# Miniprotein binders against q6w4x9r395to579: the designs that were tried, part 212

Target 1, 185 residues: q6w4x9r395to579
Amino acid sequence: GHCSLEGGSFVTTFDARPYRFHGTCTYILLQSPQLPEDGALMAVYDKSGVSHSETSLVAVVYLSRQDKIVISQDEVVTNNGEAKWLPYKTRNITVFRQTSTHLQMATSFGLELVVQLRPIFQAYVTVGPQFRGQTRGLCGNFNGDTTDDFTTSMGIAEGTASLFVDSWRAGNCPAALERETDPCS
Short names: E, the ipSAE of ESMFold2; O, the ipSAE of OpenDDE; V2, 0.75 times the mean of E and O plus 0.25 times the DockQ between their complexes.

## First folded at step 17 (miniprotein)

Design xh29 (at its last look DockQ between E and O 0.87; V2 from the best seeds 0.63)
Fold by OpenDDE base, look of step 18:
Structure xh29 (fold): chain B 185 residues (1-185), chain A 106 residues (1-106)
Amino acid sequence: as target 1 above (185 residues)
Amino acid sequence: SAEELEREAKELVEKGLEKLRRGDPSGLEKIVEGVRLAVESGSPELIAEIAEKALRLAEELLEQGRYEEAAELVARVAELLIEAGDDPWVYLMIRWLEWYIEEIRK
């Protein structure tokens, strides 16, 4: 399964459902029992312009009982607030520079993350087949059905992206917005 | 004062936890009030601490088969924390508990 966060506000789920939203919060991208130690992948969005429709991904965070890894626009990888030199390796996770503009987080448990740092901060999440039907969050449930990707944290299927996205907040933030904006924003 | 709120919050939560653990429904309201006071105090550390205690109780309740009580506890606490909290781990815990509750209800 491939989930992408592109163009600042665009998301494509594991089931290949595209949607967009504008929010300035931390959201759970991926939660799964397949992630060890109650792990989850999160996305941090922030305002990138003056309008509410100008939002962008600014960081990705992997959080578990044992690890907190933050990849931000500043090419800073931190674990529990400590800056780490690359490559950074934990028990099951390795973060390294893939290219001059890309970082990669590789894991032993079937999760791969590629982060494009420039010119646009974007993230690409790949999960193994063992994750099928066992994922939740903004990346969807990876069950091959796009119609139920907008399932909230409470198991409710939503018709709009905003309500869906809001249910996966991992912080205090305003409600997500759905607006037609420039695809480059 | 903030200190007074913090103290009261802790006391309410502790009392509430004990009561709810014993099956006294008034415990829930005490926990909720405690969380509210913690939020009002503006202490992130306190909020996180109290939240974690409450959520751990929810886990215990789930383990005991007290699903509805757990669900209500999580829902009420989550409602308060989502609007005021900023601890990613607390949020993650909430999401896990929500998932477990959802699975149990199926």
Scores: ipSAE 0.462, ipTM 0.768, lowest interface PAE 1.0, mean pLDDT 90
Fold by ESMFold2, look of step 18:
Structure xh29 (fold): chain B 185 residues (1-185), chain A 106 residues (1-106)
Amino acid sequence: as target 1 above (185 residues)
Amino acid sequence: SAEELEREAKELVEKGLEKLRRGDPSGLEKIVEGVRLAVESGSPELIAEIAEKALRLAEELLEQGRYEEAAELVARVAELLIEAGDDPWVYLMIRWLEWYIEEIRK
């Protein structure tokens, strides 16, 4: 399965459901029992430019009981707050420079993350078939049905991206739903 | 003072944890009050510490088959953090427990 976070705050879920949102927060991108040590992948969004309502991806975080690996648009990779030189390896995870513009996080548990640093900070998440039907978060539930990909953290399928996105906030952030979500803006 | 709120919050949570572990349901309200005081103290580190302790108890309750007590505890902690918590790990713990409880109830 493939999930992408692209410029303009576009997301495409594991079930190929596209959506867009504008919010300033950390969000749970992928949560799954297939990730060891209660692991999850998170996405950090912030205001991105000349448009006062536009936000974009500024970092991707892998968080578990053991690791907090942050890959940021500053091209700095940290684990548990300490900067790391690449290639960086833990028991199950290797982060390395794939090209001059791309970093890759490869794992032994079926998760792969590719981060494009330039010209626009973007992220591409790939998970193996063992994740099918066993994911939650902004990347959806990977069950082959796009109609329920907007499942909230309480297990409720929503019809709008904003309510879904707000439920996956991992921080004390204003909801973007009422002021930042407008398909015509 | 904020320091006094922090001490009271820790004391309430510890007392509440003990009561709830031994099956005294009044422990839940003490835990909730302790988390509320931690939120009022304005210390992000304390909020995360106390919330994590409460959520670890929810894990213990689930292991003991005390599902409704665990669900109530998780829900009450989550409500208090919506306005105050900024530690991604605590939010992730809540989402794990919510998912696990949902699966058990099916």
Scores: ipSAE 0.646, ipTM 0.833, lowest interface PAE 1.1, mean pLDDT 85
ESMFold2 (binder alone), alone request of step 17: mean pLDDT 78; pTM 0.734
ESMFold2 (binder alone), look of step 18: mean pLDDT 78; pTM 0.739

Design xh3
Amino acid sequence: SAEELEREAIELVEKGLEKLRRGDPSGLEKIVEGVRLAVESGSPELIAEIAEAALRLAEELLEQGRYEEAAELVARVAELLIEAGDDPWVYLMIRWLEWYIEEAK
ESMFold2 (binder alone), alone request of step 17: mean pLDDT 75; pTM 0.709

Design xh30
Amino acid sequence: SAEELEREAKELVEKGLEKLRRGDPSGLEKIVEGVRLAVESGSPELIAEIAEKALRLAEELLEQGRYEEAAELVARVAELLIEAGEDPWVYLMIRWLEWYIEEAK
ESMFold2 (binder alone), alone request of step 17: mean pLDDT 76; pTM 0.713

Design xh31
Amino acid sequence: SAEELEREAKELVEKGLEKLRRGDPSGLEKIVEGVRLAVESGSPELIAEIAEKALRLAEELLEQGRYEEAAELVARVAELLIENGDEDPWVYLMIRWLEWYIEEAK
ESMFold2 (binder alone), alone request of step 17: mean pLDDT 73; pTM 0.684

Design xh32
Amino acid sequence: SAEELEREAKELVEKGLEKLRRGDPSGLEKIVEGVRLAVESGSPELIAEIAEKALRLAEELLEQGRYEEAAELVARVAELLIELGDEDPWVYLMIRWLEWYIEEAK
ESMFold2 (binder alone), alone request of step 17: mean pLDDT 73; pTM 0.678

Design xh33
Amino acid sequence: SAEELEREAKELVEKGLEKLRRGDPSGLEKIVEGVRLAVESGSPELIAEIAEKALRLAEELLEQGRYEEAAELVARVAELLIKAGDEDPWVYLMIRWLEWYIEEAK
ESMFold2 (binder alone), alone request of step 17: mean pLDDT 75; pTM 0.704

Design xh34
Amino acid sequence: SAEELEREAKELVEKGLEKLRRGDPSGLEKIVEGVRLAVESGSPELIAEIAAKALRLAEELLEQGRYEEAAELVARVAELLIEAGDDPWVYLMIRWLEWYIEEAK
ESMFold2 (binder alone), alone request of step 17: mean pLDDT 75; pTM 0.712

Design xh35
Amino acid sequence: SAEELEREAKELVEKGLEKLRRGDPSGLEKIVEGVRLAVESGSPELIAEIALKALRLAEELLEQGRYEEAAELVARVAELLIEAGDDPWVYLMIRWLEWYIEEAK
ESMFold2 (binder alone), alone request of step 17: mean pLDDT 75; pTM 0.715

Design xh36
Amino acid sequence: SAEELEREAKELVEKGLEKLRRGDPSGLEKIVEGVRLAVESGSPELIAEIAEKALRLAKELLEQGRYEEAAELVARVAELLIEAGDDPWVYLMIRWLEWYIEEAK
ESMFold2 (binder alone), alone request of step 17: mean pLDDT 75; pTM 0.708

Design xh37
Amino acid sequence: SAEELEREAKELVEKGLEKLRRGDPSGLEKIVEGVRLAVESGSPELIAEIAEKALRLAAELLEQGRYEEAAELVARVAELLIEAGDDPWVYLMIRWLEWYIEEAK
ESMFold2 (binder alone), alone request of step 17: mean pLDDT 75; pTM 0.712

Design xh38
Amino acid sequence: SAEELEREAKELVEKGLEKLRRGDPSGLEKIVEGVRLAVESGSPELIAEIAEKAARLAEELLEQGRYEEAAELVARVAELLIEAGDDPWVYLMIRWLEWYIEEAK
ESMFold2 (binder alone), alone request of step 17: mean pLDDT 75; pTM 0.711

Design xh39
Amino acid sequence: SAEELEREAKELVEKGLEKLRRGDPSGLEKIVEGVRLAVESGSPELIAEIAEKAIRLAEELLEQGRYEEAAELVARVAELLIEAGDDPWVYLMIRWLEWYIEEAK
ESMFold2 (binder alone), alone request of step 17: mean pLDDT 75; pTM 0.710

Design xh4
Amino acid sequence: SAEELEREAKELVEKALEKLRRGDPSGLEKIVEGVRLAVESGSPELIAEIAEKALRLAEELLEQGRYEEAAELVARVAELLIEAGDDPWVYLMIRWLEWYIEEAK
ESMFold2 (binder alone), alone request of step 17: mean pLDDT 74; pTM 0.685

Design xh40
Amino acid sequence: SAEELEREAKELVEKGLEKLRRGDPSGLEKIVEGVRLAVETGDPELIAEIAEKALRLAEELLEQGRYEEAAELVARVAELLIEAGDDPWVYLMIRWLEWYIEEAK
ESMFold2 (binder alone), alone request of step 17: mean pLDDT 75; pTM 0.710

Design xh41
Amino acid sequence: SAEELEREAKELVEKGLEKLRRGDPSGLEKIVEGVRLAVELGDPELIAEIAEKALRLAEELLEQGRYEEAAELVARVAELLIEAGDDPWVYLMIRWLEWYIEEAK
ESMFold2 (binder alone), alone request of step 17: mean pLDDT 75; pTM 0.705

Design xh42
Amino acid sequence: SAEELEREAKELVEKGLEKLRRGDPSGLEKIVEGVRLAVESGSPELIAEIAEKALRLAEELLEKGDYEEAAELVARVAELLIEAGDDPWVYLMIRWLEWYIEEAK
ESMFold2 (binder alone), alone request of step 17: mean pLDDT 74; pTM 0.690

Design xh43
Amino acid sequence: SAEELEREAKELVEKGLEKLRRGDPSGLEKIVEGVRLAVESGSPELIAEIAEKALRLAEELLEQGRYEEALELVARVAELLIEAGDDPWVYLMIRWLEWYIEEAK
ESMFold2 (binder alone), alone request of step 17: mean pLDDT 75; pTM 0.710

Design xh44
Amino acid sequence: SAEELEREAKELVEKGLEKLRRGDPSGLEKIVEGVRLAVESGSPELIAEIAEKALRLAEELLEQGRYEEAAELVARVLELLIEAGDDPWVYLMIRWLEWYIEEAK
ESMFold2 (binder alone), alone request of step 17: mean pLDDT 75; pTM 0.709

Design xh45
Amino acid sequence: SAEELEREAKELVEKGLEKLRRGDPSGLEKIVEGVRLAVESGSPELIAEIAEKALRLAEELLEQGRYEEAAELVEEVAELLIEAGDDPWVYLMIRWLEWYIEEAK
ESMFold2 (binder alone), alone request of step 17: mean pLDDT 75; pTM 0.705

Design xh46
Amino acid sequence: DPEELEREAKELVEKGLEKLRRGDPSGLEKIVEGVRLAVESGSPELIAEIAEKALRLAEELLEQGRYEEAAELVARVAELLIEAGDDPWVYLMIRWLEWYIEEAK
ESMFold2 (binder alone), alone request of step 17: mean pLDDT 75; pTM 0.704

Design xh47
Amino acid sequence: SAEELAREAKELVEKGLEKLRRGDPSGLEKIVEGVRLAVESGSPELIAEIAEKALRLAEELLEQGRYEEAAELVARVAELLIEAGDDPWVYLMIRWLEWYIEEAK
ESMFold2 (binder alone), alone request of step 17: mean pLDDT 75; pTM 0.709

Design xh48
Amino acid sequence: SAEELLREAKELVEKGLEKLRRGDPSGLEKIVEGVRLAVESGSPELIAEIAEKALRLAEELLEQGRYEEAAELVARVAELLIEAGDDPWVYLMIRWLEWYIEEAK
ESMFold2 (binder alone), alone request of step 17: mean pLDDT 74; pTM 0.691

Design xh49
Amino acid sequence: SAEELEREAKELVEKGLEKLARGDPSGLEKIVEGVRLAVESGSPELIAEIAEKALRLAEELLEQGRYEEAAELVARVAELLIEAGDDPWVYLMIRWLEWYIEEAK
ESMFold2 (binder alone), alone request of step 17: mean pLDDT 73; pTM 0.683

Design xh5
Amino acid sequence: SAEELEREAKELVEKGLEKLRRGDPSALEKIVEGVRLAVESGSPELIAEIAEKALRLAEELLEQGRYEEAAELVARVAELLIEAGDDPWVYLMIRWLEWYIEEAK
ESMFold2 (binder alone), alone request of step 17: mean pLDDT 74; pTM 0.704

Design xh50
Amino acid sequence: SAEELEREAKELVEKGLEKLRRGDPSGLEKIVEGVRLAVESGSPELIAEIAEKALRLLEELLEQGRYEEAAELVARVAELLIEAGDDPWVYLMIRWLEWYIEEAK
ESMFold2 (binder alone), alone request of step 17: mean pLDDT 73; pTM 0.669

Design xh51
Amino acid sequence: SAEELEREAKELVEKGLEKLRRGDPSGLEKIVEGVRLAVESGSPELIAEIAEKLLRLAEELLEQGRYEEAAELVARVAELLIEAGDDPWVYLMIRWLEWYIEEAK
ESMFold2 (binder alone), alone request of step 17: mean pLDDT 72; pTM 0.676

Design xh52
Amino acid sequence: SAEELEREAKELVEKGLEKLRRGDPSGLEKIVEGVRLAVESGSPELIAEIVEKALRLAEELLEQGRYEEAAELVARVAELLIEAGDDPWVYLMIRWLEWYIEEAK
ESMFold2 (binder alone), alone request of step 17: mean pLDDT 75; pTM 0.709

Design xh53
Amino acid sequence: SAEELEREAKELVEKGLEKLRRGDPSGLEKIVEGVRLAVESGSPELIAEILEKALRLAEELLEQGRYEEAAELVARVAELLIEAGDDPWVYLMIRWLEWYIEEAK
ESMFold2 (binder alone), alone request of step 17: mean pLDDT 74; pTM 0.689

Design xh54
Amino acid sequence: SAEELEREAKELVEKGLEKLRRGDPSGLEKIVEGVRLAVESGSPELIAEIAEKALRLAEELLEQGRYEEAAELIARVAELLIEAGDDPWVYLMIRWLEWYIEEAK
ESMFold2 (binder alone), alone request of step 17: mean pLDDT 75; pTM 0.711

Design xh55
Amino acid sequence: SAEELEREAKELVEKGLEKLRRGDPSGLEKIVEGVRLAVESGSPELIAEIAEKALRLAEELLEQGRYEEAAELLARVAELLIEAGDDPWVYLMIRWLEWYIEEAK
ESMFold2 (binder alone), alone request of step 17: mean pLDDT 74; pTM 0.699

Design xh56
Amino acid sequence: SAEELEREAKELVEKGLEKLRRGDPSGLEKIVEGIRLAVESGSPELIAEIAEKALRLAEELLEQGRYEEAAELVARVAELLIEAGDDPWVYLMIRWLEWYIEEAK
ESMFold2 (binder alone), alone request of step 17: mean pLDDT 74; pTM 0.694

Design xh57
Amino acid sequence: SAEELEREAKELVEKGLEKLRRGDPSGLEKIAEGVRLAVESGSPELIAEIAEKALRLAEELLEQGRYEEAAELVARVAELLIEAGDDPWVYLMIRWLEWYIEEAK
ESMFold2 (binder alone), alone request of step 17: mean pLDDT 75; pTM 0.724

Design xh58
Amino acid sequence: SAEELEREAKELVEKGLEKLRRGDPSGLEKIVEGVRLAVESGSPELIAEIAEKALRLAEELLEQGRYEEAAELVARVAELLLEAGDDPWVYLMIRWLEWYIEEAK
ESMFold2 (binder alone), alone request of step 17: mean pLDDT 76; pTM 0.732

Design xh59
Amino acid sequence: SAEELEREAKELVEKGLEKLRRGDPSGLEKIVEGVRLAVESGSPELIAEIAEKALRLAEELIEQGRYEEAAELVARVAELLIEAGDDPWVYLMIRWLEWYIEEAK
ESMFold2 (binder alone), alone request of step 17: mean pLDDT 76; pTM 0.715

Design xh6
Amino acid sequence: SAEELEREAKELVEKGLEKLRRGDPSGLEKIVEAVRLAVESGSPELIAEIAEKALRLAEELLEQGRYEEAAELVARVAELLIEAGDDPWVYLMIRWLEWYIEEAK
ESMFold2 (binder alone), alone request of step 17: mean pLDDT 74; pTM 0.691

Design xh60
Amino acid sequence: SAEELEREAKELVEKGLEKLRRGDPSGLEKIVEGVRLAVESGSPELIEKIAEKALRLAEELLEQGRYEEAAELVARVAELLIEAGDDPWVYLMIRWLEWYIEEAK
ESMFold2 (binder alone), alone request of step 17: mean pLDDT 75; pTM 0.708

Design xh7
Amino acid sequence: SAEELEREAKELVEKGLEKLRRGDPEALEKIVEGVRLAVESGSPELIAEIAEKALRLAEELLEQGRYEEAAELVARVAELLIEAGDDPWVYLMIRWLEWYIEEAK
ESMFold2 (binder alone), alone request of step 17: mean pLDDT 74; pTM 0.698

Design xh8
Amino acid sequence: SAEELEREAKELVEKALEKLRRGDPSALEKIVEAVRLAVESGSPELIAEIAEKALRLAEELLEQGRYEEAAELVARVAELLIEAGDDPWVYLMIRWLEWYIEEAK
ESMFold2 (binder alone), alone request of step 17: mean pLDDT 74; pTM 0.695

Design xh9
Amino acid sequence: SAEELERLAKELVEKGLEKLRRGDPSGLEKIVEGVRLAVESGSPELIAEIAEKALRLAEELLEQGRYEEAAELVARVAELLIEAGDDPWVYLMIRWLEWYIEEAK
ESMFold2 (binder alone), alone request of step 17: mean pLDDT 75; pTM 0.710

Design xi1
Amino acid sequence: SAEELEREAKELVEKGLEKLRRGDPSGLEKIVEGVREAVESGSPELIAEIAAKALRLAKELLEQGRYEEAAELVARVAELLIEAGDEDPWVYLMIRWFEWYIEEAK
ESMFold2 (binder alone), alone request of step 17: mean pLDDT 73; pTM 0.676

Design xi2
Amino acid sequence: SAEELEREAKELVEKGLEKLRRGDPSGLEKIVEGVREAVESGSPELIAEIAAKALRLAKELLEQGRYEEAAELVARVAELLIEAGDEDPWAYLMIRWLEWYIEEAK
ESMFold2 (binder alone), alone request of step 17: mean pLDDT 74; pTM 0.698

Design xi3
Amino acid sequence: SAEELEREAKELVEKGLEKLRRGDPSGLEKIVEGVREAVESGSPELIAEIAEKALRLAKELLEQGRYEEAAELVARVAELLIEAGDEDPWAYLMIRWFEWYIEEAK
ESMFold2 (binder alone), alone request of step 17: mean pLDDT 73; pTM 0.690

Design xi4
Amino acid sequence: SAEELEREAKELVEKGLEKLRRGDPSGLEKIVEGVRLAVESGSPELIAEIAAKALRLAKELLEQGRYEEAAELVARVAELLIEAGDEDPWVYLMIRWLEWYIEEAK
ESMFold2 (binder alone), alone request of step 17: mean pLDDT 75; pTM 0.706

Design xi5
Amino acid sequence: SAEELEREALELVEKALEKLRRGDPSGLEKIVEGVREAVESGSPELIAEIAAKALRLAKELLEQGRYEEAAELVARVAELLIEAGDEDPWAYLMIRWFEWYIEEAK
ESMFold2 (binder alone), alone request of step 17: mean pLDDT 68; pTM 0.636

Design xj1
Amino acid sequence: GSEELFERAKELIDRAIEAARRGDFEEAKRLLDEAFKLIEEAARRGLDEKLIEALRKAAEAVRRAIEAVRNGDEDPWIYLMVRWLEWYYEEVKKR
ESMFold2 (binder alone), alone request of step 17: mean pLDDT 70; pTM 0.650

Design xj10
Amino acid sequence: GSEELFERAKELIDRAIEAARRGDFEEAKRLLDEAFKLIEEAARRGLDEKLIEALRKAAELVRRAIEAVRNGDEDPWIYLMVRWLEWVYEEVKKR
ESMFold2 (binder alone), alone request of step 17: mean pLDDT 69; pTM 0.630

Design xj2
Amino acid sequence: GSEELFERALELIDRAIEAARRGDFEEAKRLLDEAFKLIEEAARRGLDEKLIEALRKAAEAVRRAIEAVRNGDEDPWIYLMARWLEWYYEEVKKR
ESMFold2 (binder alone), alone request of step 17: mean pLDDT 70; pTM 0.655

Design xj3
Amino acid sequence: GSEELFERAKELIARAIEAARRGDFEEAKRLLDEAFKLIEEAARRGLDEKLIEALRKAAEAVRRAIEAVRNGDEDPWIYLMLRWLEWYYEEVKKR
ESMFold2 (binder alone), alone request of step 17: mean pLDDT 69; pTM 0.633

Design xj4
Amino acid sequence: GSEELFERAKELIDRAIEAARRGDFEEAKRLLDEAFKLIEEAARRGLDEKLIEALRKAAEAVRRAIEAVRNGDEDPWIYLMKRWLEWYAEEVKKR
ESMFold2 (binder alone), alone request of step 17: mean pLDDT 70; pTM 0.634

Design xj5
Amino acid sequence: GSEELFERAAELIDRAIEAARRGDFEEAKRLLDEAFKLIEEAARRGLDEKLIEALRKAAEAVRRAIEAVRNGDEDPWIYLMKRWLEWYLEEVKKR
ESMFold2 (binder alone), alone request of step 17: mean pLDDT 75; pTM 0.721

Design xj6
Amino acid sequence: GSEELFERAKELIDRAIEAARRGDFEEAKRLLDEAFKLIEEAARRGLDEKLIEALRKAAELVRRAIEAVRNGDEDPWIYLMKRWLEWYYEEVKKR
ESMFold2 (binder alone), alone request of step 17: mean pLDDT 69; pTM 0.627

Design xj7
Amino acid sequence: GSEELFERAKELIDRAIEAARRGDFEEAKRLLDEAFKLIEEAARRGLDEKLIEALRKAAEAVRRAIENGDEDPWIYLMKRWLEWYYEEVKKR
ESMFold2 (binder alone), alone request of step 17: mean pLDDT 71; pTM 0.662

Design xj8
Amino acid sequence: GSEELFERAKELIDRAIEAARRGDFEEAKRLLDEAFKLIEEAARRGLDEKLIEALRKAAEAVLRAIEAVRNGDEDPWLYLMKRWLEWYYEEVKKR
ESMFold2 (binder alone), alone request of step 17: mean pLDDT 73; pTM 0.688

Design xj9
Amino acid sequence: GSEELFERALELIARAIEAARRGDFEEAKRLLDEAFKLIEEAARRGLDEKLIEALRKAAELVRRAIEAVRNGDEDPWIYLMVRWLEWYAEEVKKR
ESMFold2 (binder alone), alone request of step 17: mean pLDDT 71; pTM 0.659

Design xk1 (at its last look DockQ between E and O 0.71; V2 from the best seeds 0.00; counts 0 for: pae O 3.4 > 1.5, pTM O .799 < .8)
Fold by ESMFold2, look of step 18:
Structure xk1 (fold): chain B 185 residues (1-185), chain A 85 residues (1-85)
Amino acid sequence: as target 1 above (185 residues)
Amino acid sequence: GEVHVRIEIETDSPEQAREILERAKEIIRESGLPGVRVEVRQEGNKLIIEITGVDEDPWAYLLARWIEWYVEILGGRVRITIEES
């Protein structure tokens, strides 16, 4: 399964459902019992311009009871707040420079993360087939059905991306906003 | 600031609520979360779980979603309310 976070705050879920949102928060990208030690993948978005409709990915975080790996827009990789030289290994995670512009986090538990650092900070999440039907978050539930990919943390499917995204926040922050066309006034 | 997460779990009976309570306690124990305080109570066929943490720390939010997920597998209906200060 493949989930992508691309420029302009675009997301494509594991079930290939595309959507866009505009928010300045940390969001739960992927939560699954297949991730060891209560692991979760999170995405950090921030304002990238003067309009609230201009937000972009600034960091990706893998958090478990053992690790807090942050890959950020400033191209520094940390674990538990401490900067690490690459390649960086734990028992089950390896972070390394794939190319001059891409970092990769490979794991023994079927999660792969590729981060494009330049020209635009983007992230690509790949999960093995054992994750089918066992994911929640912005990347969707990986069940092969795009009509229920907007399952909120409250357990209902939503027809609008902004409500879905707000339900997966993991921090105190403003609600995700969508730019509305101003009526003629 | 602080974050307070209230998880309300509705069940069809006090017996079902008690069984879900034991699973919720297991999830909380297995998580071993530093800096997060959890209180649990049963009120008939409802469970109320209160999680207190710091709003810069994602663990209170993540624990709530873990509890939500496993409780729903067991047939409980979950409502989550988050209050930040």
Scores: ipSAE 0.453, ipTM 0.762, lowest interface PAE 2.4, mean pLDDT 82
Fold by OpenDDE base, look of step 18:
Structure xk1 (fold): chain B 185 residues (1-185), chain A 85 residues (1-85)
Amino acid sequence: as target 1 above (185 residues)
Amino acid sequence: GEVHVRIEIETDSPEQAREILERAKEIIRESGLPGVRVEVRQEGNKLIIEITGVDEDPWAYLLARWIEWYVEILGGRVRITIEES
């Protein structure tokens, strides 16, 4: 399954359903029992301008009982708040520079993350087939059905992205919005 | 500031509540999340979990989501209230 966070406010789920939202919060991108140590992948969005439609991805966070790995738009990689030099390796996770503009987080448990740093901070999540039907969050449920990708944290299927996205917030933040966005944002 | 997450779980029986309670306690113990205080109590068929943390960190929210997920699996009904101070 491939999930992408592109263009600042666009998401494509594992089931290939595209949607957009504007929010300034941390959201659960991927949660699954297949992730060890209660792991979860999160996306941090912030304002990139003055309008509500000017929002962008600013960091990706992998959080577990063992690690809190943050990849930020300024190319700083931290684990548990401490800056790390690349390549950085933990027990099951390796973060390294893939290209001049891309970082990669590789894992031993079927999760891969590629982060494009420039010109737009974007993220690409890949999970193995063992994750099928066992994922939740903004990336959807990876069950081959796009119609139920907007399933909330409470298991309710929503018709709008905003309500869906809000259900996966992992912080104190305003409600997500669905607005016409500037292609450059 | 601080964030207070209150999770109210309705169940069909005290036994079901107990099951969820034990699972919740397990999750809490194993999470080891820093800067988060958790209180759990059972009131008949109802469970109340109160999580206190710093709103700048996702720990409290994430823990709530973990608990929420397990409650769903176990067939409980969840109401989450978030208060910021």
Scores: ipSAE 0.061, ipTM 0.492, lowest interface PAE 3.4, mean pLDDT 87
ESMFold2 (binder alone), alone request of step 17: mean pLDDT 78; pTM 0.755
ESMFold2 (binder alone), look of step 18: mean pLDDT 77; pTM 0.751

Design xk2
Amino acid sequence: GEVHVRIEIETDSPEQAREILERAKEIIRESGLPGVRVEVRQEGNKLIIEITGTEDPWAYLMARWIEWYVEILGGRVRITIEES
ESMFold2 (binder alone), alone request of step 17: mean pLDDT 70; pTM 0.645

